# Ledger of designs, part 15: VHH binders against Iron-sulfur cluster assembly SufBD family protein PH0883

Target 1, 326 residues: Iron-sulfur cluster assembly SufBD family protein PH0883, of Pyrococcus horikoshii (o58613)
Amino acid sequence: MLLNGEDGSMTIKINHVKEYEALVEIYKKEGLDTSLFGNRIAAIIISGDKIIGLNSVPGVKIRGEEVENGVKADIEIADNVKLPFPIHLCTGYLRSEGYQKVIFNIKIGKNSIVKFTSHCIFPYAKDFSHEALTSIKVGENSWVSYEDEHIHGEGVRMISKTEIELNKNARYTGKFSLTKHRAKELKLEMIANLGERSVLELESKVKAVKDDSVEVREVAYLKGAYSRANLKSTVIAFDEARANVVNEAYGFGDYAKGHVECHEIVKGNADVQTVPLLRVKNDKAELTHEASIGRINEAQLMQLMAKGLTDEEATELIIRGLLGEY
Short names: E, the ipSAE of ESMFold2; O, the ipSAE of OpenDDE; V2, 0.75 times the mean of E and O plus 0.25 times the DockQ between their complexes.

## First folded at step 4 (VHH)

Design c9 (framework vhh_gocatamig_d2; at its last look DockQ between E and O 0.16; V2 from the best seeds 0.00; counts 0 for: pae E 11.2 > 2, placed apart)
Fold by ESMFold2, look of step 5:
Structure c9 (fold): chain B 326 residues (1-326), chain A 119 residues (1-119)
Amino acid sequence: as target 1 above (326 residues)
Amino acid sequence: EVQLVESGGGLVQPGGSLTLSCAASGFTFSSYALAWYRQAPGKKRELVAGITSGGSTVYMDSVKGRFTISRDNAKNSVYLQMNSLRAEDTAVYYCAAHVWGSGYRYDYWGQGTLVTVSS
């Protein structure tokens, strides 16, 4: 069934109110922003293969289609739209096992400024596979921010593929975070094509523990003149986890400028491979990279706990020190 | 299944010595930091001593020089040698295995063994 949230009010099917309320309660427990469920927020709220909430606002049209094992959504932002509130993409799966596929096709018009807040909410998953396919096309002079945070149970296997096209003077800032919950198996791929004077900033932060397997690939094709890209990946890996992170930048345009940063924090026998691939295809392009590796000192962690800090406080202090954040 | 089993507790006079043992099973022992905690009646549980997967040790201030933590990865065991015992060392002692710094707490705890230091 095709749903349209035209008219600026959240449409909730009456027989899904309990699922909607369950998602709101998970947001409260996890400290996520519950104002995103407000009536002035363009949103699509997915649980399993059902659309349980849908709202469009002036300038933003969201159309959803329930498909086998999932949902396909088309999201269109008109020209000259500057939203004061984020667009909310909530993808939930509240059962312990199964499969879910979501397809987002997002098109932002010209001269628009929008923020997306995306959450994947799989808190009870023990044997669950999730496939996400996202296409984002950003019109001329538009600025898009896309923040993606995940809440996972212990058994999530996820494949996420995102394609980004930036037109002239477009800007995209993207943030992916999976550090509070177990990754288990994660394959993340983001590929961006940058037009003239466009700007891409991607930041990915992943924590892998136990026997987790993480693969991240972020690619910037700097095709337009004066295009710029900054790709930053942070991997925190413990135990026997394995992570492979590849950040690629290709300088095609005159005066294209790309920078790749890879940061690793490793403890135990984790195997982390982070690779910057930089290819200058134009003698006027400039590509640079930075990498750092830090190892957690277990004795310092234990000393802080012996002096009264919680495990979380001690860990955060050590990690911030290793990353140089303060 | 994961198990941590403490032994070696008992009654000892002030100035005496006692060795606590903790036998572990059901997980990759060599990859975890091990710790001894204690809890006296009406008090919060406190970390007494810890040993990293690499063998480095940490002690609370009041037990430094008197207690020694050690591990034997071949036997999946961690030990606490307690010397020069004082009445304030009376507590239930717990063995714990921690995945430190994960942000996602996997803590395994033993059942505890009572140590009483009195005349």
Scores: ipSAE 0.000, ipTM 0.394, lowest interface PAE 11.2, mean pLDDT 84
Fold by ESMFold2-Fast, scan of step 4:
Structure c9 (fold): chain B 326 residues (1-326), chain A 119 residues (1-119)
Amino acid sequence: as target 1 above (326 residues)
Amino acid sequence: EVQLVESGGGLVQPGGSLTLSCAASGFTFSSYALAWYRQAPGKKRELVAGITSGGSTVYMDSVKGRFTISRDNAKNSVYLQMNSLRAEDTAVYYCAAHVWGSGYRYDYWGQGTLVTVSS
């Protein structure tokens, strides 16, 4: 599909039509937003080591390079750009076994407002290793929202590292979710450096079952004066799953404020460790923490089941009660 | 060999009493929560009464004050004392031993015993 014009019409480049169509069908099946494949959406669509779709819009430049076992992409947003639609990052792997490495280098100019919708789609994975390295640099006075949602098969080993740099007055909200699909092996790391008056919100939500092994690390270096950070991690662990969660905040700047929240729900024989690390390096910086670890016990579960709920429904209700509207 | 064997079911008139027993073998009984479920024709199986490994009890609202669940770890048995029986209590009653939150089903179920409350 090619739509070019001198009047500023958008260009859509689609390679490997069958894989592209397969990803769209997976989005439909999983209830994901298929409008993200539209011609008004800046996007890079990856399958394995191939770029199977790429679309650019005014103010957004995407350059992709196919490399051994993966893709490297540079994404640049110009100054003074306010995008009406999100930038779509789709990383797929449609085989049952193998390895994939994806590198995203994202640079946002000054005075811009953008949202990223990132999907990692590995529905058939049985023995698959995925490595993602993302660098995000947010220009002065710019606002970025980054949402990362995953569709996994039963056998994914994932390492994801995101580095975030916020310039003066920049804002970044990052959300990671893996609650509907198997975690298996997950190492998630998000590290942010905050400039003057910048604001960071990082949230991760992970459900671990069976023998899953989950490591989550969120780090904020509040270097700038009046910088603010909120680090939130939620882990729901069942069965024999293991989860280790570390949220770190370092207060360097005058009047820097950081808050760390760790919420853990444990059922069965799961082993969960949470570590809020707060280091005040300036007597004018303020760091606070809040942590909760709840266990779902047999009496609470049976009480809800006695009211007509299934084990699954009762478990969900207890989790929502402990975490609010989780 | 794991077994849960229910006994004590039968025909009883409204207002009558019945004691269900469940004898367990082949697993570490004291480590499990035990529950009595019932299923009437065309209805979903529902939890009637439960007892944790520690002895805490739970009852569905319609049987509170009428039914009492108890366990005897020395005899590997769980009991359901049913008083003031009503026609709506007519169902097949199942004994179950549970490990919750497993994602895998480490549950043991009996074959069921029929309770009919009718004149």
Scores: ipSAE 0.233, ipTM 0.756, lowest interface PAE 2.8, mean pLDDT 85
Fold by OpenDDE, look of step 5:
Structure c9 (fold): chain B 326 residues (1-326), chain A 119 residues (1-119)
Amino acid sequence: as target 1 above (326 residues)
Amino acid sequence: EVQLVESGGGLVQPGGSLTLSCAASGFTFSSYALAWYRQAPGKKRELVAGITSGGSTVYMDSVKGRFTISRDNAKNSVYLQMNSLRAEDTAVYYCAAHVWGSGYRYDYWGQGTLVTVSS
């Protein structure tokens, strides 16, 4: 079933009121911003393989299609659009077992500024697989912020693949966080192509516990002249968790600049691997990297202790800070 | 055998100075963060000053500008220079060595030395 939002409409079309309400309640419970469900916001709300809400606003067109085991959505932002509110992408699943596939095709016009707030909410998942495929094309001189927060149950297997194309002078800031609950199994991949003077910022934060398995791969192809990329991954691994982080940068454009960071903290018997890959095929391009694995910073720890915290409290605070949970 | 032995404590008048020393043995001194703690009667033990294995220093706010921690790895020793001492600085001072690693922690403590600031 193909669903189209009404252009210029401030009304969210809801196909399943009960499911919608359930998701809102989950947001409240998890301390998420429930204002994202207001009618003023462009949004697509997905539960399982159903579109339960869809709203287009001026300058933002959202088309949704229910497909086998999931939903496909096309999101188009017009030229010269500056949104005073985010576009809300809500993907949920209210059952304990199953499979969900979501496909997002996002196209941003020229000279536009937009923010995406994306959530994947699987609070009851015990044996659940989630596949997310996203394509983002950013027009010339446009700025995009994409924040993706995940709240998973105990048994979520997730594969996320995002492809980003940045046109001339385009800017993209992507944030991924899975820190509040266990990751279980996570494969995260983000690949970006950078045009002339485009700017890419990617930041991923993941907490892995128990027997979790986490794989992160971020790739920046700096093809355009004067393009800039900053890739940062932070993984905190506890217990018997496994983590593999690979960040790649390729310098092809004149005076392209890329920076890759991988920071991982290990506690317990966790097994963590980090690979920064830098490749240059242009004598005018420059790539740098920073990587760290292992211990908590002693100075930071002592600083907090000097303020009256125990070493345990200080350690916890540092970890929370690293995960952005302060 | 691991040992931390403090020295230099005693009675001093307000505004006076005192230098505490701690001599360590039995472990890889250079790999440890070192710290001075103090505990006054009826109060909790608190970190006064710390120095990381890399040489970075940390101080409690109330002692900043008055106390200086330093280490000598060749002598396996850590020091606390205390200037402009106040009555509230009266406590038993402990030397400690810490290592925080992935999945492990090691702490060594001295027996303490009494510092009394009184007129």
Scores: ipSAE 0.196, ipTM 0.765, lowest interface PAE 1.7, mean pLDDT 89
ESMFold2 (binder alone), look of step 5: mean pLDDT 81; pTM 0.812

Design k1 (framework vhh_gocatamig_d2)
Fold by ESMFold2-Fast, scan of step 4:
Structure k1 (fold): chain B 326 residues (1-326), chain A 119 residues (1-119)
Amino acid sequence: as target 1 above (326 residues)
Amino acid sequence: EVQLVESGGGLVQPGGSLTLSCAASGSIFSDYALAWYRQAPGKKRELVAGITSGGDTVYMDSVKGRFTISRDNAKNSVYLQMNSLRAEDTAVYYCAAEIQWYTEGYDYWGQGTLVTVSS
């Protein structure tokens, strides 16, 4: 089924009312912002291979297509649009087993400012495979913020690939977070091409526990003159989790500047590898690297717990001390 | 899997002494942080004493100087030596292993052993 939200219709289209209500209830239980389901919020709400909610606002066109085992959506933001509210992308899977593939093609026009709030909601997953392919093209002089937060059950195998194209003077800030729920198996890849005077900030935060296996790859091709990139990865790994993080920056443009930050916090027998790959392809380009590796002090943790803090509260305080803001 | 079995609880008079023992079976004991918790009726479970894999110790303020935690990796055991016992020390004492942020408290728990300080 093809669903279309064009030309500023403020009427939300809801299919499969019970599944829609189930997702809203999950948002309430997880402490997520339920105002994102309001009529002023441009949105596509997915459950499995179905589009269960679609809302339009002026300046945003959302077209969705139901496909085998998933959904494909095209999202277009017009030129000269400043949205006061975020665009809500909700991808849910409410079964315990199966496979889902989602494809998002996002185009932002020129001179626009927009924020995306993306949620992937798989609370009952025990043996579930998820693939996400996202393409984001940011027009000249436009500013985009994209926040991606995940609610996973115990058995999610996820592959997520995001490709970002920044035109002249475009700015993109992307944030990925999976810190409160099981990573299990995660392969996350974000690849950006930067035009002249464009600015990229990518941040990923992942907590891996038990026997989780995590792969994170962030890549910036600083093609344009005066382009700037900051690639930041934070991995918190406990137990016998394994994580491999690769941050790549390629300086092609005159006066292009890239910075790579890798932060690791390890507890127990976790195995974490980080690989910064910095390739200066132009004598006028500058690439820098900062890394920190910290281990949680068990004695300090237990001292805080002896004074009445829970293990989670004590650990969070220590991590905030190591990272500044967590 | 790690299994923890406590022993040494019982009735003791105020000012008396008692040694709690916790025996572990299963995986590598020496890699675990170990702790003693207690829970009195109608109260939340609280951390009494802990010992890290590296041998550092921590104690609740009310037991500091009276209780001593120790471990014997060759015997896969952790001990709590309790001296100068008070009525307020009456509780079920639990042995715990491996502190986790993902879960509240420790990964593995014993069944508990009752300590009653009364005449």
Scores: ipSAE 0.000, ipTM 0.343, lowest interface PAE 15.5, mean pLDDT 83

Design k2 (framework vhh_gocatamig_d2)
Fold by ESMFold2-Fast, scan of step 4:
Structure k2 (fold): chain B 326 residues (1-326), chain A 119 residues (1-119)
Amino acid sequence: as target 1 above (326 residues)
Amino acid sequence: EVQLVESGGGLVQPGGSLTLSCAASGSIFSDYALAWYRQAPGKKRELVAGITSGGDTVYMDSVKGRFTISRDNAKNSVYLQMNSLRAEDTAVYYCAADVEWYSEGYDYWGQGTLVTVSS
């Protein structure tokens, strides 16, 4: 690895130029930000079981290892670092069939501010299984934003597990979205341990159609005094889709506050189950729950359609009314 | 829960204008899709105009370009500005909030306000 010691450290490795170019073209086609492939962006670019791009910048060290059917990466952010650009995690799979496992170990130092932009790019998948294991440790007084966006073909089976550790005064905001592409089979799990005065915000938005099967589990262990957590899940389910959503909050710390929000919209014969699990383990802790379950009104759909809207347009109008922008 | 009360109806000459107002009560007004419906004697209730929580609008073909729906979340109100009124616009106008929270098919409707377009 040769570093020049400045912003825009030397691009370490691009082993498969054609696969790299293919991913960039997919980003262009899908309207994703291609500047994330720039030399000033700390990044790991994965295709299948290969690391095809790797860039480190001052304050960020990325070490990657190619393993059986996947990649393992260690990402370390130094103390007192405020990154002007996001860290780009690109996980691609450009075949129609197979298996991929990706492991990310992420450690953020103290007093740092960092954003992660994670993309999973599986556009040609017909019978593909993906497993992701992510560990994130956030140092004292550090702020982390993690956005996870997916481009899926028709046949993806995905298991994603994220473990989050927040030290004193740490803040973590995590967002997962799979609303524009096929969910097919999704098992999403996010588990957080909160230290003193730390703040957690987790948001997942999933649209399930046809025969999709979706499981979402968000867990907050509010161990520290004055720790705060907000767990938000939004599921839109159509046709014969099935979804199970479990949001768990455990109040251990003095004056710990947790809030769970579950928003479900159902159309057709979809089956959605939501289980809030709130356990107050300290008489000074507070846990609250807010839920909404809406069903798309067939009569209202027919009225909107009779006046010139398509089924899709009428459904979109109703959903936007219930959820706002999604 | 949302309660809706319409006002602004009355008798107007063809070619005239009226503004209908709908006042809502409830802490979640800004999250609701709101609509104006009308019902003429012997006819089924029909959608005239709708507005989403994000401000997107939809209009019945016969009123497009003549009517404008708008909302003011600070005042918990939705409005229907009606211009170039025709005899065919004569109906009772209803304000509706289309939100299905905790119950399938849950509708909120106002009591209605009469609009008569006659010379």
Scores: ipSAE 0.000, ipTM 0.087, lowest interface PAE 24.2, mean pLDDT 82

Design k3 (framework vhh_gocatamig_d2)
Fold by ESMFold2-Fast, scan of step 4:
Structure k3 (fold): chain B 326 residues (1-326), chain A 119 residues (1-119)
Amino acid sequence: as target 1 above (326 residues)
Amino acid sequence: EVQLVESGGGLVQPGGSLTLSCAASGSIFSDYALAWYRQAPGKKRELVAGITSGGDTVYMDSVKGRFTISRDNAKNSVYLQMNSLRAEDTAVYYCAAHIEWYDSGYDYWGQGTLVTVSS
């Protein structure tokens, strides 16, 4: 272990080489970008309750603490920082059973542009509980993109809560994806407070199969004048899966504008409930909603397969048709 | 949990008829889409006929009007009635059952039953 304070913070070099190498191999197998493990990339790499990799770059200060059953990390981006590469957040758990809690406190200064690429990697989980608490504060005139992709095994129970604060003229685009792997039990909550002229885009896309239970809640408090929010949820649900999606927008500021999009694709006996909650608290604020509900037609699916398409190809074609993609 | 067992295959003369049966065990049969596939020597496996949980049917163009797929949820069985059989219908016929049409493909397959159309 080497400690290095080049950016005025404690920096820990790569530890637990075998676990680090295991995570890199999982990225290769899953088709994820392994260049994110490079020296030019600011990163924190977690396995269980250990920090196994940490890299800081000029303008980015990462401080990590190993805590009981998890890790707490503080990430600070300085004022006037425009990063050419994403900040990599890797949270892994390579055992079949247990519990992990991860806390991220992220603060972006003023006039900065940064992207976060977050991966949660739990490929061997059979009876595993994961809790994530993330706080993101975006400074005045700063732009943040946050992409969060999950690789789960068969038995993950996950609770994820993200709180977002946008200062004047700040922009935040957040994406959550859990489409290639088991959801099993998912509770996802994203809550944003928008300052004056700030812009929020939140998107969640979840595929639920078998007996999966999914709860998604996206909330925008449009407090500032001329603030804008778009909340988008896409749920693909098969079999006996259950999904409850709540998108909430509260219009407080003068000329605040919010939009809620809910897209559902259902097959089999899956039960999906989507609830838009729109509360206009100012006569000058505007809130709108758009929804689409599609059902995969088994007869159409089989007809496409009879013409030579695989079940996956046929299903993707139908989904693209329902979502307006060609 | 679902196991599929085909029966009814055999040797039949051109122009003859044959009924294939497939019995499922262990799970709730009515929730499954069911299909018959075939594979002739040196050829790829192809979908012959399918029936959804709701009863909608689909057929390969070359068998349309000659073959009929049906299901009996009370008996956990699916059937393929084959009429006006031709030499090109000679193949091993497989029963398949699938609750998910995405990612997993057909979850359950039978062992196959041979149908030979020859004089």
Scores: ipSAE 0.000, ipTM 0.326, lowest interface PAE 15.4, mean pLDDT 82

Design k4 (from g13 with S27F I28T A33Y Y106S; framework vhh_gocatamig_d2)
Fold by ESMFold2-Fast, scan of step 4:
Structure k4 (fold): chain B 326 residues (1-326), chain A 120 residues (1-120)
Amino acid sequence: as target 1 above (326 residues)
Amino acid sequence: EVQLVESGGGLVQPGGSLTLSCAASGFTFSDYYLAWYRQAPGKKRELVAGITSGGDTVYMDSVKGRFTISRDNAKNSVYLQMNSLRAEDTAVYYCAAHIQWYTEDSYDYWGQGTLVTVSS
């Protein structure tokens, strides 16, 4: 089935009311922004292989197609659109076992400013495989912010691949977060091609515990002259978790500048490896790398808690201290 | 699979002693921070004593010199030796192992608690 936002109306079309209500309740329980389910928010709301909510607003067209074990969605932002509210992408899976594949094809026109808020909600997963393929093309002079936050149950195997194409003077800021729930098996890949004077910022933040296996790969091809990229990865790893972080920057354009930044916090027998791949293909391009590795000081944690801080407050303070942020 | 099981609670007279034990399973015990908390009727849960993987300890001011926390990594156990008990020490005592980085649900492990009553 092919679903589209109807007649330019600023009203979300809801299918499968019970599943929609279930997702809203999960948002409330997890402290996520439920205003994203409000009328006049451009949105696609997915549960399994069903589109359970869909809305287009002026300047934003969303077309979704239900496919075997998933959904394919095309999202088009017109030229000269400054969107006052984020575009809401909600991908849910409310069963304990199975497979889901979601494909997002996103095109942003010229001179537009938009924000995406993406949530992947798999709260009951025990043996669930999720694949996400996202293609984002940002037109000339357009600014895009994309925030992706995940709520996972105990048994999620996730593969997420995002390809980003930035045209002249385009800006893209992407943020991925999986810190509050089980990673289990995660393979995250973000690959960007930068045009002239385009700017890329990618940030991933992952917490791995128990026997979690995490792979993060961020790649910037700085093809355009005066293009700039910043690739940041933060991994917090405990127990016997394993994490492999690969950040690649390729400087092709005249005066292209890339920066790779890795922050690791380790405790127990966790194994975190980083592999920076920096290839300067042009004598005028500049690529730099920063890294920090810290271990949790349990005595400091105890001292803070003895002074009246909660475990969460004390732990957050220590993490911020290790990352040079307060 | 992860379990923390407390034992050793009971009724004791003021000035008496009790030893609380906590047996752990399902995780790499030697790598964890372990703590004893207590919650008295109508009061908030509070940290009583803690011990790091390296053996460093911390104590609440009102129990310093009276309580001693220790661990035995070979037995996957943590202990709280309580001496010179007072009526205000009456509470349910909880064993905890800490692995929390962003939320309170992030793999912090808690026992079911054991009641300590100090009264004549």
Scores: ipSAE 0.000, ipTM 0.259, lowest interface PAE 17.4, mean pLDDT 83

Design k5 (framework vhh_gocatamig_d2)
Fold by ESMFold2-Fast, scan of step 4:
Structure k5 (fold): chain B 326 residues (1-326), chain A 119 residues (1-119)
Amino acid sequence: as target 1 above (326 residues)
Amino acid sequence: EVQLVESGGGLVQPGGSLTLSCAASGSIFSDYALAWYRQAPGKKRELVAGIYSGGDTVYMDSVKGRFTISRDNAKNSVYLQMNSLRAEDTAVYYCAASIEWYTDSYDYWGQGTLVTVSS
C-alpha cells in the first residue's frame, strides 16, 4: 500500500510494509505527529537492524548503513541551510526480546538552522537491550534543536550517549523525554564541549516507577570565552524506583557562564540522589546550581482524592504545582 | 603551559604487549581529556583511545578489548596498555590533550612514539 502511494524521495521496501504500518499506528495511538512520515520530511526510519524509510531534502544528506544488530547513519546539513520542517529520526524495535545498537553521526555546517525530532519506539519490549551513540557537531553560527521522545514496553535496558560539539557562536537545545512509559533500566549520558560564544541548553525529563533504575549524567565543558550552558534534569520517581543524577559543569573560558538545575519529585519509597559537580577554573567564569527534592505529601494526595480526583490526577496536579507543565 | 612526552614504543612480535606512557608538564593536567592517536605510513591519523577528565573512556572498534587507556592525575600521566598486538597496529602513536574530546583539534600533541609489530 505505502509502496504505490505518494510522490517523493522516500524509499520503502515491500518486505518492511508491516513494520512501517505498525510504526504509523503506534504514532496514532500515542498522539505523535504522523505527518513526519511525509515525503517533504528528511527522515531515516529504522526497524531493528533494517532501514525501512529514507528521505533526503535539499541541504540535508542522510546516509544509512545496516550493521550487525543495528544501524549506523551519517546525517549532514550543508552550510547556510534553514529548514522549515524538522528532520525525523525514527528508531523502532517491534519484537519482545533482543539487542539493538544505533549510531548517529550528525554534522551541521555553518550558518544553518535545523530541528531534529527523534523517536525511539520499543512498545512490545519485555527483555530488550538498546544502545545509542549520537555524535553531533554544530558549525559556526548554527542553531540546532533536538527533541528525543521514547515509547517503551515493560522491559527495556537502554544505554544512550550523546556527544555534542559547539563551534563559535553555535547554539544547541536538546530535550530528552521518557515520562509516559517504563524507564526500567536507563543510563543516559550527554556531554557537550562549548566553543567561544556558544550556547547550550540540555533538558532531560524521566519518570521512574515500580523498580526502575535511572542514571542521568549531563556534562558541559565551557571552554570558550563567553560560552553559556544550562543543564536541567527532572526526575519523577515513584514506588521503589531508584534514580541517580549527576550534572557536571567546567568553567574554563573568560566570562563563561553555566547553570545546573536538578528537580526531583519523589513519591512512595523511591530513592533519588543528585550530585552537582561544578569546577571553576577561571576567576572570570561563573557556575551556579539549583537543586530541589520535593516529596509528594501523601496526606495532601489523599485530600485531593477525597475531592474526587484519581491518584494519577491528584499526583499530576501536585507535580504541576511544583514544576509547571512537564 | 602543557607539553606531552611519549615513551614505551618499540618492536614487538604479533600477540605481544606494550605499554605506552605520556607524561605531561603543567598544573592543569587533571582538567584535560587525553587521547592516543596513531598514524601508519600512507594513512590518515586516527583516534585509538580517549579518556575524559572524569575517567570515562572511548575506543576504536578494532582495539576494543585489546587496549586499555588509563590516567594518573597525581603523576600527570596517561597510559595505553596494548595487548594481543597485530601487524596492523604498526604506527606512530601520538598523545593528545584537550578540553575538546570530539575532534582531532586537540590543544596539545606529543612528538609521537613508533610501535612496530613484526615477527
Scores: ipSAE 0.000, ipTM 0.106, lowest interface PAE 21.3, mean pLDDT 82

